# VH-VL binders against Poly(ADP-ribose) glycohydrolase 2 (parg-2), part 16

Target 1, 213 residues: Poly(ADP-ribose) glycohydrolase 2 (parg-2), of Caenorhabditis elegans (q9n5l4r222to434)
Amino acid sequence: ENWKLRETNLLPDVQVFDKMSIEETALCTQIDFANKRLGGGVLKGGAVQEEIRFMMCPEMMVAILLNDVTQDLEAISIVGAYVFSSYTGYSNTLKWAKITPKHSAQNNNSFRDQFGRLQTETVAIDAVRNAGTPLECLLNQLTTEKLTREVRKAAIGFLSAGDGFSKIPVVSGWWGCGAFRGNKPLKFLIQVIACGISDRPLQFCTFGDTELA
Below, E stands for the ipSAE of ESMFold2; O stands for the ipSAE of OpenDDE; V2 stands for 0.75 times the mean of E and O plus 0.25 times the DockQ between their complexes.

## First folded at step 3 (VH-VL)

Design n05 (framework fv_clesrovimab; at its last look DockQ between E and O 0.03; V2 from the best seeds 0.00; counts 0 for: pae E 14.5 > 2, placed apart)
Fold by OpenDDE, look of step 8:
Structure n05 (fold): chain C 213 residues (1-213), chain A 122 residues (1-122), chain B 107 residues (1-107)
Amino acid sequence: as target 1 above (213 residues)
Amino acid sequence: EVQLVESGGGLVRPGRSLRLSCTVSGFTFGDYAMSWVRQAPGKGLEWISFIRSKVYGGTTEYAASVKGRFTISRDDSKNIAYLQMNSLKTEDTAVYYCTREDFGVYYDMDVWGQGTTVTVSS
Amino acid sequence: DIQMTQSPSSLSASVGDRVTITCRTSQDISSWLAWYQQKPGKAPKLLIFDASSLQSGVPSRFSGSGSGTVFTLTISSLQPEDFAAYYCQQANDFPYTFGQGTRLEIK
């Protein structure tokens, strides 16, 4: 519970981007909207944020072999994965393409640290899955238990940075707001709080849904 | 206003040492990487050293021509970047520029100092 | 090391001319290329970064293009203040390397 005692910057630097995707960034911590089982359906035809990220960087799949079900107090950090492919579309419209500058920036050798790792981190955090009507989902998310769980999860993820990643930007977005039916404003605020706790800037990708941010 | 100001240049004999300073203002120094670039008289630009922001480990890079002789460092509390130059050679004669690099998305030396002249001569 | 080769080494042109400078690299650097302008006795000035992105405050008559191993800097209509030396620089890997420079002189 020590995270509650940390000096918190209640108003961390927050930048909102409406057209940038998380995986276009470099020299930062990219948030993976993960399943409890890392990689989700990457080997089963899945084609959403997590699966796309892992297929872009196949080296990340090694982490699947090393991890079981992610616990509520756990986050998984993957550092230095090389991008091999670009893509267009999402889910049913997903198409793979030759690597483009849009995603290859993070492959720059100048970004390698003293250990030879690309200084880009992917942090996998799984969200609470909600069910029911939008109101029921929101009410579920607003319980002390669920709020605590999600804030803690985000905080742990944002604090999980290894050497060379301290206080660098966290790049995230609508964590748990798709199939898991999370509330976008709430999830945004939770991540802002988590960035305050971790003393890290937040770069938030709305992917065209800026009005809700 | 963003500004870089080099100092410490001068005339020295071969084998001697010299320390250059780059004093910065107008921006959060600690968030930026710094480079030194030199230019010999009538010649082109040569990158010689680079230091990362402390948020990225503060690691350093050197050109082969200066590796082992030059040391780049920074004092974020004073907003100063340094270049310690040891075992100076005549071929080290140049105008030395400090530059900042924005590591956000792209590398670019977007701000340069006016330069300080180092002359190594017997 | 990545070798940078600019062409031409020198160029004479008139005000109003369209000018193109080429930079070639010994290996693929994607778009990690910058262009600088340097006037006599002055520090270099960043013009273009990421091969084609115009630096803030730089006139729109300057443009950059290319990717991989061939890059170009174009001045659409040369102005009197544009006579200077120009350098390309790769930021794909250390050591950073510059082209040998192109001197743009008034005809």
Scores: ipSAE 0.150, ipTM 0.699, lowest interface PAE 2.1, mean pLDDT 91
Fold by ESMFold2-Fast, scan of step 3:
Structure n05 (fold): chain C 213 residues (1-213), chain A 122 residues (1-122), chain B 107 residues (1-107)
Amino acid sequence: as target 1 above (213 residues)
Amino acid sequence: EVQLVESGGGLVRPGRSLRLSCTVSGFTFGDYAMSWVRQAPGKGLEWISFIRSKVYGGTTEYAASVKGRFTISRDDSKNIAYLQMNSLKTEDTAVYYCTREDFGVYYDMDVWGQGTTVTVSS
Amino acid sequence: DIQMTQSPSSLSASVGDRVTITCRTSQDISSWLAWYQQKPGKAPKLLIFDASSLQSGVPSRFSGSGSGTVFTLTISSLQPEDFAAYYCQQANDFPYTFGQGTRLEIK
């Protein structure tokens, strides 16, 4: 119930990737940047990170029918979603590319769990929405209530639900940035702290944004 | 230069225990899965145990012939993989090889140590 | 467990010969098969991975083919250093299993 910061894991192992997509990782926990309703605007024609993820993994669309609006202390875990297609570009430049299963390492039973599912966990967490100027958005995020909520939400999402996921990397990116106007350095630090709390390595995808460096 | 060096083999009585070590150098140990493969005198190769990298959970697999008796483990800070062998039987007599595995890519054992001999006899 | 059967179990050949070894599996393993060479008193060496991919540093006279349940290792123009035991191995399912081996001997 109450998360604890482990002394040996106060700072998790952090790797930053400029070009790696969250969807390109294997045997990991992939973070899906959700709004309070799982699936966001996929059925309504959006093309942002969460919506692209559902387009690539149709199995995740079934979860929309099974889950209500996410509460502040809730996260949704989906195991074994298969990526049926790859893509290039983003938003208005999105182009689909073919996946050849015979070249996929995930097309191997040694990579699957006891139920035949891919050993990949996807966790959906929603972020605080901000409005106003960049400074106003940052100041809104720096209140005790907002900071505590965001750290706890990320930590709950990053905690392993089962055997085989407890030490695998959390693969994430600019959670709550873009349309929700989250401050990128702050959101990065929150996720680093959350990975420390969950005792898991962080693999962070910047999508070409070098703000961290 | 990538190298795996096994140690800890020897002559042991049935029912006793022995721990094998595999010291690695020349690569980032924590990024790779490790396997133990054995070969009885004059016979073929038998895969016996596997451990995933620590980053990918450090979970283990065992052949039925050793399950419950053998334990594979790793110490990434020392670049050593271990095979703890308990309740040894005469049919465990073999050369034990430590191997590095390209898990999640091609699942092949691309680097092997020279092996260490374990003889179990009364 | 997936059973691996190699044929022949042994064969005699001369330098310059073309040699083929076959590996058959009891279940479909797609392409998740590797071939290893073992010389007397030495550790095995990876030759082929993913059924047909040549390991770096291995001579081009070695080639692998096949998918599903039937795989072959071919050595064109056999050299003196090629006389050894050869093993196929599947990594599609745990436990991983090896073929019984094929001994390649001088005529």
Scores: ipSAE 0.015, ipTM 0.539, lowest interface PAE 6.5, mean pLDDT 71
Fold by ESMFold2, look of step 8:
Structure n05 (fold): chain C 213 residues (1-213), chain A 122 residues (1-122), chain B 107 residues (1-107)
Amino acid sequence: as target 1 above (213 residues)
Amino acid sequence: EVQLVESGGGLVRPGRSLRLSCTVSGFTFGDYAMSWVRQAPGKGLEWISFIRSKVYGGTTEYAASVKGRFTISRDDSKNIAYLQMNSLKTEDTAVYYCTREDFGVYYDMDVWGQGTTVTVSS
Amino acid sequence: DIQMTQSPSSLSASVGDRVTITCRTSQDISSWLAWYQQKPGKAPKLLIFDASSLQSGVPSRFSGSGSGTVFTLTISSLQPEDFAAYYCQQANDFPYTFGQGTRLEIK
């Protein structure tokens, strides 16, 4: 797949949400904040965002058996996963729960394509883990090398489905900003640029951090 | 099962050399960084050397206590990491552990070998 | 080099006690800290990574907290198998460094 910058510098349509999780959306490309191994620590009992998503959608666990570690310029796309469960808690407080309407929005049969797949894409992209002092960490993220890597990774991920997903919103959030120490304003802007490159609207979930909203 | 096995330890006189080997299995070695960590008798842990995976350039790092005397290397085709230990001193007497790290994703030593003992004495 | 100071260096406690071990760093290391357990004659075992994330297979009675320069390992209800040495380790910058260790002994 090839991508091009728009000659006119057109910006994508962006919507920001502060009280919605990515897993609550349907008919969209949901961004999974992956580590390099698909499913993260699910098989090891982890419970960060990627592992929660895989626990809610058991079909996605099949991909663990069929994949190598991602390369920097590649992303992994999973189309049509069905939600079978919900959760309470986070990380080491996580508990499985019976499915709720807010977690099953993507199960709507009217969103199925001509092959019977639910028209919901989950794209796993990994982030750079940043080290050093707070200032060094920020400056390292601003290097041409790291900016190019992050923009291209996100753009490739946002284009990866191809299967009727053009112009359907990308739903994302603070990609790489937790344990990987990504700078929140910078990672937001990277994703805006990537959506502009891929010609996709962006719906951004802040998870209660409203400084950007 | 993910496994690291050190070998090559033994009794050696000061000034001599040893090469330690760390044989790995159960994972794709080329995707991981490796460290050597040592523990002198009755003492704490000391990180001494590190080699990046090829994705991160395969470059090395050393603690000041061993820099210039020890060399870490890896052979990804054989699933072996090495520690070449030259000009050994009595202060190098320790149990030597190899460890792996998913550098760039996780920055911790999640799997350790059982260790091999190096004793440097006259 | 980033200096790591654990306190206490040694402590005695009884089965069922709650214990806390503190690790202080000479520089801000954000969350790039791990905790290890080492039993006599055995290799260290990773308990906690990224300051507070529990490694797979580690009992939930272990927890980690902190950021920046002060970090804490807590064992909520000691079991007989928890009597061991504990080390913190920073991965913020090379050289990687460990704390001097904390020996947890049965009373």
Scores: ipSAE 0.000, ipTM 0.457, lowest interface PAE 14.5, mean pLDDT 71
ESMFold2 (binder alone), look of step 8: mean pLDDT 92; pTM 0.947

Design n06 (framework fv_clesrovimab; at its last look DockQ between E and O 0.03; V2 from the best seeds 0.00; counts 0 for: pae O 11.8 > 2, placed apart)
Fold by ESMFold2-Fast, scan of step 3:
Structure n06 (fold): chain C 213 residues (1-213), chain A 122 residues (1-122), chain B 107 residues (1-107)
Amino acid sequence: as target 1 above (213 residues)
Amino acid sequence: EVQLVESGGGLVRPGRSLRLSCTVSGFTFGDYAMSWVRQAPGKGLEWISFIRSKWYGGTTEYAASVKGRFTISRDDSKNIAYLQMNSLKTEDTAVYYCTREEYGIYDYMDVWGQGTTVTVSS
Amino acid sequence: DIQMTQSPSSLSASVGDRVTITCRTSQGISDYLAWYQQKPGKAPKLLIFAASSLQSGVPSRFSGSGSGTVFTLTISSLQPEDFAAYYCQQADSFPYTFGQGTRLEIK
């Protein structure tokens, strides 16, 4: 307890986007939905959000060889990755598409620093994997152990951004809600709380699930 | 209760074909990867084939010893995984186990069937 | 292919003993290692996954440790039902490979 807790306005500014993907943003900290090993199943043929991100951003593949397995209080930060290809579909329908249009943030030189790197930080955080029915998955997430772990993981990821990123938004989405079977309302709330703790705005990308908008 | 039940084993002559089935219940089959692991009499475990869930494209992997001869597949609507075994050899004699796999995060086989025996003999 | 070597291949012990089985890999596999128990005539049962995580329903006397290329399975106080074969298995890359097995016998 050697630091002061925020006493007022604990709820962060939240914006919800239904058509913007996380990868299309700039001047922000983008959250990458990771498994415990950075890059997940990409080297084993996986095609979930983290794997798709690494396939679109080959420069990030080098990080897999340089980083250890992520622990519960750790997050991995990568600055300046470029999207080389876009995609359409998911899993069985996954298809490579032409490079993102010139109007995307990554093609705008005003978002690059003096060394030509995008002023966009990507932070990888892994979520708890759940199994069973939707109710069983939800109940597994509602234990004190699991809730504390998820809030802390998100908060550390959101906080660990460097000084240049500490005041800009965290851009995230349905962290752990695909193959990991996380409960969407619960994961949204956890990320809102984590942004409150880290004192950063949240820009939340729903990508076609607008129940919270 | 989670259950995996293998069927289709038996005695078969070299060069013939056999299809094993693994009928599952008690979980959402389409969300899980499945593997086949075999064990020759008195020997250790040998992984032979794997199929990803629909979320990972349903792609397959094979051990070199069976590649080109065996085909793993799944029917998510019927909750059945299959192993089609062609051009059987005497060294394919083993107990064949169907396994459910937690894939993507921890990659482990958490539930195993009772096994079905395949004997390839002339 | 990743080679998995278990030591010892066979071990004799008494009820109440602490037993340790080691698994060594020919290349680094991070923590993508599982341990299985197999009793005669039965299917294998998962004990440990991710090198050190205890599977639900498995007694707490079983524990796993290690990372990279050397892993251990420990039974802190051997019980009669623990006499069985034990296998390590890597899932870091395809093909998945198993160790040759360790047979735990009554002394």
Scores: ipSAE 0.000, ipTM 0.448, lowest interface PAE 17.5, mean pLDDT 72
Fold by ESMFold2, look of step 8:
Structure n06 (fold): chain C 213 residues (1-213), chain A 122 residues (1-122), chain B 107 residues (1-107)
Amino acid sequence: as target 1 above (213 residues)
Amino acid sequence: EVQLVESGGGLVRPGRSLRLSCTVSGFTFGDYAMSWVRQAPGKGLEWISFIRSKWYGGTTEYAASVKGRFTISRDDSKNIAYLQMNSLKTEDTAVYYCTREEYGIYDYMDVWGQGTTVTVSS
Amino acid sequence: DIQMTQSPSSLSASVGDRVTITCRTSQGISDYLAWYQQKPGKAPKLLIFAASSLQSGVPSRFSGSGSGTVFTLTISSLQPEDFAAYYCQQADSFPYTFGQGTRLEIK
């Protein structure tokens, strides 16, 4: 089940997907919901989006060795990682699985560019962490400082694609909305704005939360 | 309830050793990194050591002032972090705090123990 | 090592005043800065993380701002319980470093 959200001709093309996960897409820029230390808690047995992506594509773990902390105006782009495994579950229910067609579609040789790289990009952007009562948490996210930081980070991440990616969809979801306590409607709107700035279509995965779908 | 309790402080002569313990409760210790931070009497805070969670291989970091003399370690099965302090000097006299952080996720020292006092004097 | 310089080193103020403490870093640290409050004989308490995010249970009169190399902690209307030492700390890279501290005194 999916929905398309278009507000005006001045906004990017937005498609909303209820059941698709970001790591199932091909020929797209997949957004990694990064922690400030790239790779996050990939080995701790937790299974949020970034950790799942790194488990499926162990070549991405090389980036952990090259980066310790991302900067506000920095995003990390990883192109062409091969998918070696699939998974079931999420977080504390996550289990390794033999690779399935829904994940191996990214490994299709017809998607390789002129250098033999698979045309799947993963762009890591980190979110602001929030705390406090529900009201304090929301109000902090609405400050000019936090809004500006979030819009800039997302826009820089969405602009990171090379020639082969510049017009393909950005595939994202509830960036920073779990343990970081980001407000879901707000983070969605921030990403729509960032896709407008970067002139890229947005494919938004709600992961079963259909409030905006 | 999250708690960190330091112990093992006391009065010692220069050149001797002490081992501090930090007993934790109320959270999954194996998911957290731990730091030791000290404060000399009347002075500011100095971070001195850090040990990552098991998810990052339990690797350690040290301030230059203690590197080679102090060793941080952890026993996740007992919910205890340790600071082995060898070759103590008078400038090591301080209150020693243990702290936690969810390294790779939260990345800030959000909970502190009450501290244990180490006095190094002749 | 990233050097952290707080100013002022001490400050006298009255209840109800607005006060600002500045922390400058020797290198850019993005927003990876924390502020701590410490009362005499007590452990430090985290006030602000990520430069501007308020820790749970901290009164809203505390706020933080800044990015890169210059950061501020602001208390909008000083209360009697706010007279304490304040420290900034960078969480960008090891070794973690603290500012020298700012002692906030009543009157």
Scores: ipSAE 0.000, ipTM 0.535, lowest interface PAE 11.3, mean pLDDT 74
Fold by OpenDDE, look of step 8:
Structure n06 (fold): chain C 213 residues (1-213), chain A 122 residues (1-122), chain B 107 residues (1-107)
Amino acid sequence: as target 1 above (213 residues)
Amino acid sequence: EVQLVESGGGLVRPGRSLRLSCTVSGFTFGDYAMSWVRQAPGKGLEWISFIRSKWYGGTTEYAASVKGRFTISRDDSKNIAYLQMNSLKTEDTAVYYCTREEYGIYDYMDVWGQGTTVTVSS
Amino acid sequence: DIQMTQSPSSLSASVGDRVTITCRTSQGISDYLAWYQQKPGKAPKLLIFAASSLQSGVPSRFSGSGSGTVFTLTISSLQPEDFAAYYCQQADSFPYTFGQGTRLEIK
């Protein structure tokens, strides 16, 4: 509940990127659109954002062994995972390739901290799963309970940064807006609020969907 | 300033051994992979050996021309990479450069030493 | 082993000229190719990595292109300090291999 006591900047710096993906960034907090069970379907043929991120950085899979079902007030932080692979496509079109500069910025050894970790953090936050028509889904998301849950989840995730991550950007996107049928404008606003709470700039990846930007 | 300085070169007879050193400064040595590249007089560049960072097991790679004779190693506590050269041949005569690998899994050699000359002659 | 072939082996050009050097590989290496510059008596210097990425501090007149088996280094407007030897290198697999080099001389 500490987040409620924080002095907030309700209008954090927000940058919107149309073509950049979350996993192209370095020296930041990358948001993992996670399942309640960390890694989602990474070991079962899954091929969306979370699974791709874990397969890019297989070291992250160790975290799966260390975590159970993520609770509503929890976020998982993974620091220093090395990128071993690049990829093209998404889901059924996913193809793996040798690492390219597109993702290798994270592997810059000059960015290692005192513990030898690359100073790139991946924060896993799971979203509420919605069902029904778009209107039904939106109405579900607009309940006090669900709004509070999502704002809190994002805030906790964005506040999870350890030493060295203070004030660095949060890199995110359409959290929970795919299979979980989240409302894009709402999820954007929730994350802006969370960045205000955490006093961190937001780099928002739209993946070409700039209509809502 | 990032710097690599090779030493240990000299004149030796065939069959003899020589150990080259590469002293590094200006960066966290243990985080980087290193390579040795040589250049025979008036010739092109030849990669000969590679060693990974300790973070990736410190494993090594060798060119066929030196495999079994040369050994690359590193002392991260001293910021030194080594090239132990045994059973030297006349064709091993070259300037030997140590290089830093920038991107972890692929050896794009972004920093080079000034080189040290090894001459193998009877 | 992956064989690297540069062309030409040598060329003469004048200041201000556009210069192109080609590197061909015996098999596909995607974009895992670097270009180095070497001046007489000096160590090589990295110019381009990943076929087309400009190394920090390298003038923008240098550019790299290509993928697969054919790669090109281009100097858009040759400067006096650009006269040197140039080498391509594949970073696809061990053993790493270099092209035989291209000597760029002043006309």
Scores: ipSAE 0.000, ipTM 0.564, lowest interface PAE 11.8, mean pLDDT 91
ESMFold2 (binder alone), look of step 8: mean pLDDT 92; pTM 0.946

Design n07 (framework fv_latikafusp)
Fold by ESMFold2-Fast, scan of step 3:
Structure n07 (fold): chain C 213 residues (1-213), chain A 119 residues (1-119), chain B 108 residues (1-108)
Amino acid sequence: as target 1 above (213 residues)
Amino acid sequence: EVQLVESGGSVVRPGGSLRLSCAASGFTFDDYGMSWVRQVPGKGLEWVSGINWNGGSTRYADAVKGRFTISRDSAKNSLYLQMNSLRAEDTALYYCARDIGEYYDLDVWGQGTLVTVSS
Amino acid sequence: SYELTQPPSVSVSPGQTARITCSGDALPEKYAYWYQQKPGQAPVLVISEDSKRPSGIPERFSGSSSGTMATLTISGAQVEDEADYYCYSTDYSGDHWVFGGGTKLTVL
């Protein structure tokens, strides 16, 4: 009936990388795997992905004072934060390191918009927490309520908030996996669908995980 | 079936030492953080210490910091609490508990082991 | 030291709504958890992350958090709900977890 429906492209361009830090991608929308309270464990003494991002980008810590609890259909976007340092290690082994040349994109004017702002975006989205065995966690995620919530949360987070971001890829990883026990194939598929809805390329980092449960 | 079983509780004199153990079964021990929580009989709960999934990060309540050491052994699926310089106020039932997240969200508890510090 | 404050007791008749409060200055920024403890038993998690009900916990249990106060609500309390209830959260630093003093719920 509506001719525009025949032109709909529901599948995004997808690239998968085994070895790439989300923080090292310069012109992108970087996804933070967040707690409902923005900043997660950075004020709680944690050193997980979200907390590391806030420690490297002090401007993001101000957002903790400005944002309340994230609702099911909300995401928090932070644009143009500088990376002040790099790090090695994770959690208990976190060690601060000097910024390397691969982070120099923030010093290049070609990566700035007409207002002098860096064309980078960090989006915080919280995930459903699961508990139990892998099968129990998967079954908890496969309800209509949980699937709809996760797809909509990711899609809202992946939608461009302003000029210059619609063609910049979404860079993400195992959103809601690990401590939150998300099913990796399901979380990957949800993010692919969300990028399709937002009409943005997806660059997905597996962080060396050779297994897709 | 997820189970946590504490042991090692005993009567000790002030200034003494004691080591508590917690045996975990029915789940992948390495996937979870663990905590110790104590309770004076008839009184309230007090969080004592926590350890993350790989043993690389530990946290302690101010009342026990510098005196107690939490540790874990993945090969034995066991959690430990080494208690030194014990005081009368350390007298309590000590619970082992499983943390389902990085933030010590305790979802499964053992039955506890009683520690009495008396002179 | 940081403290979470609860009333020492709450009494309701069967079928009435019980409300147990927990006050703490860090609660606007930190999740609250609720535990039920019956005599001679280990605590049981009844509410996680302010308002999430774990699998197996009856529908009548709910939680909320607003400002410096978290609330556990038991709609249509039953005699079997008699227990001590503890709130649990972290201080501002996130390095110390703290239980409230506990509330004895009586359903008669």
Scores: ipSAE 0.000, ipTM 0.425, lowest interface PAE 19.2, mean pLDDT 68

Design n08 (framework fv_clesrovimab)
Fold by ESMFold2-Fast, scan of step 3:
Structure n08 (fold): chain C 213 residues (1-213), chain A 123 residues (1-123), chain B 107 residues (1-107)
Amino acid sequence: as target 1 above (213 residues)
Amino acid sequence: EVQLVESGGGLVRPGRSLRLSCTVSGFTFGEYAMSWVRQAPGKGLEWISFIRSKDYGGTTEYAASVKGRFTISRDDSKNIAYLQMNSLKTEDTAVYYCARDVEMLTIYYFDYWGQGTTVTVSS
Amino acid sequence: DIQMTQSPSSLSASVGDRVTITCRTSQGISNYLAWYQQKPGKAPKLLIFAASTLQSGVPSRFSGSGSGTVFTLTISSLQPEDFAAYYCQQLNSYPFTFGQGTRLEIK
């Protein structure tokens, strides 16, 4: 297409990746699917996205000591974390492995800014918890109060990258769609809207699961 | 319309210096990284240098073949990227392209290229 | 430095053919790979980035696949304007390195 399309500032640029995980990215804002208390179950043997992230980047565990329960209008930003290990599998099949280039892209010394910081940000945002059948979980999410809360939470998290990060993407995935039972299509749309509000591109990792519930 | 126009190429003797300019239009120059890529006659592409925007620290990177001899810089007020080439060698003979890296994003790529300027280093 | 090897170095094909070019890397680069087309006497043109994402304005007959150390560029139904040189590039680490190029020639 050779269209001279008018800018539409209400919709962000969205790219979808089916084979890339959030931990494989660099020079971006990586979204950490958090519990209200930063770090989730990492100190108690949890093995979902947030717990894996903290185990791969142990220096992020220090942030747990500096933060309390996250409020609805709060997000936590961590800049420049190193990746010290890799993994294979998930949950009951999870195996830790020596660091690989695939999981250590952000460690590259060429990606340091003038102050020596790695230019990759991790932002923790917590999702509402749902219970019951898939339909019950969806209906629980489709209230004005919960929709507004989720959009605001994501938008605030995406803004926390600061002014210098307006040209780098938010790299995210199925936020709150695992143990918290969020609806995948709804959570995708919420994050698209939030990126529009924060004026940032979205790079969305589906982890090979492109089926929308 | 995005345009990149290189200038400053020519014939120079070994050991001398030359400064290339890349003048851009059609986008907000200060928001993008810029690279220089060269191609020797009948050979493939070689990336030589990169400069980030000032918002991302203005950091620079160089290929080992030019490190210490070439300096990349930018003047955002004039929409120009520069490549200062010192201590030129016959191996530096090439067409020099400037390219825009539109993505300071997780996935880098060079989406717009200039037409190139020829540098010939010969005695 | 990450070494990039393209195969074949040259190939001959006819209009309508499906052609595939392979790029192999000496180290894993995830999906940080781009493909470029260069016609004689002209600057390179971006075709694909992030290993498989088609640049806007590039015909859909071009596609990319692969991750890690093996990548392919496919042209599903070759057109006359596609006879050119093709280059892969890794953008995983500095220095950014290119493959040696593949020249696509008319049979």
Scores: ipSAE 0.000, ipTM 0.430, lowest interface PAE 12.5, mean pLDDT 75

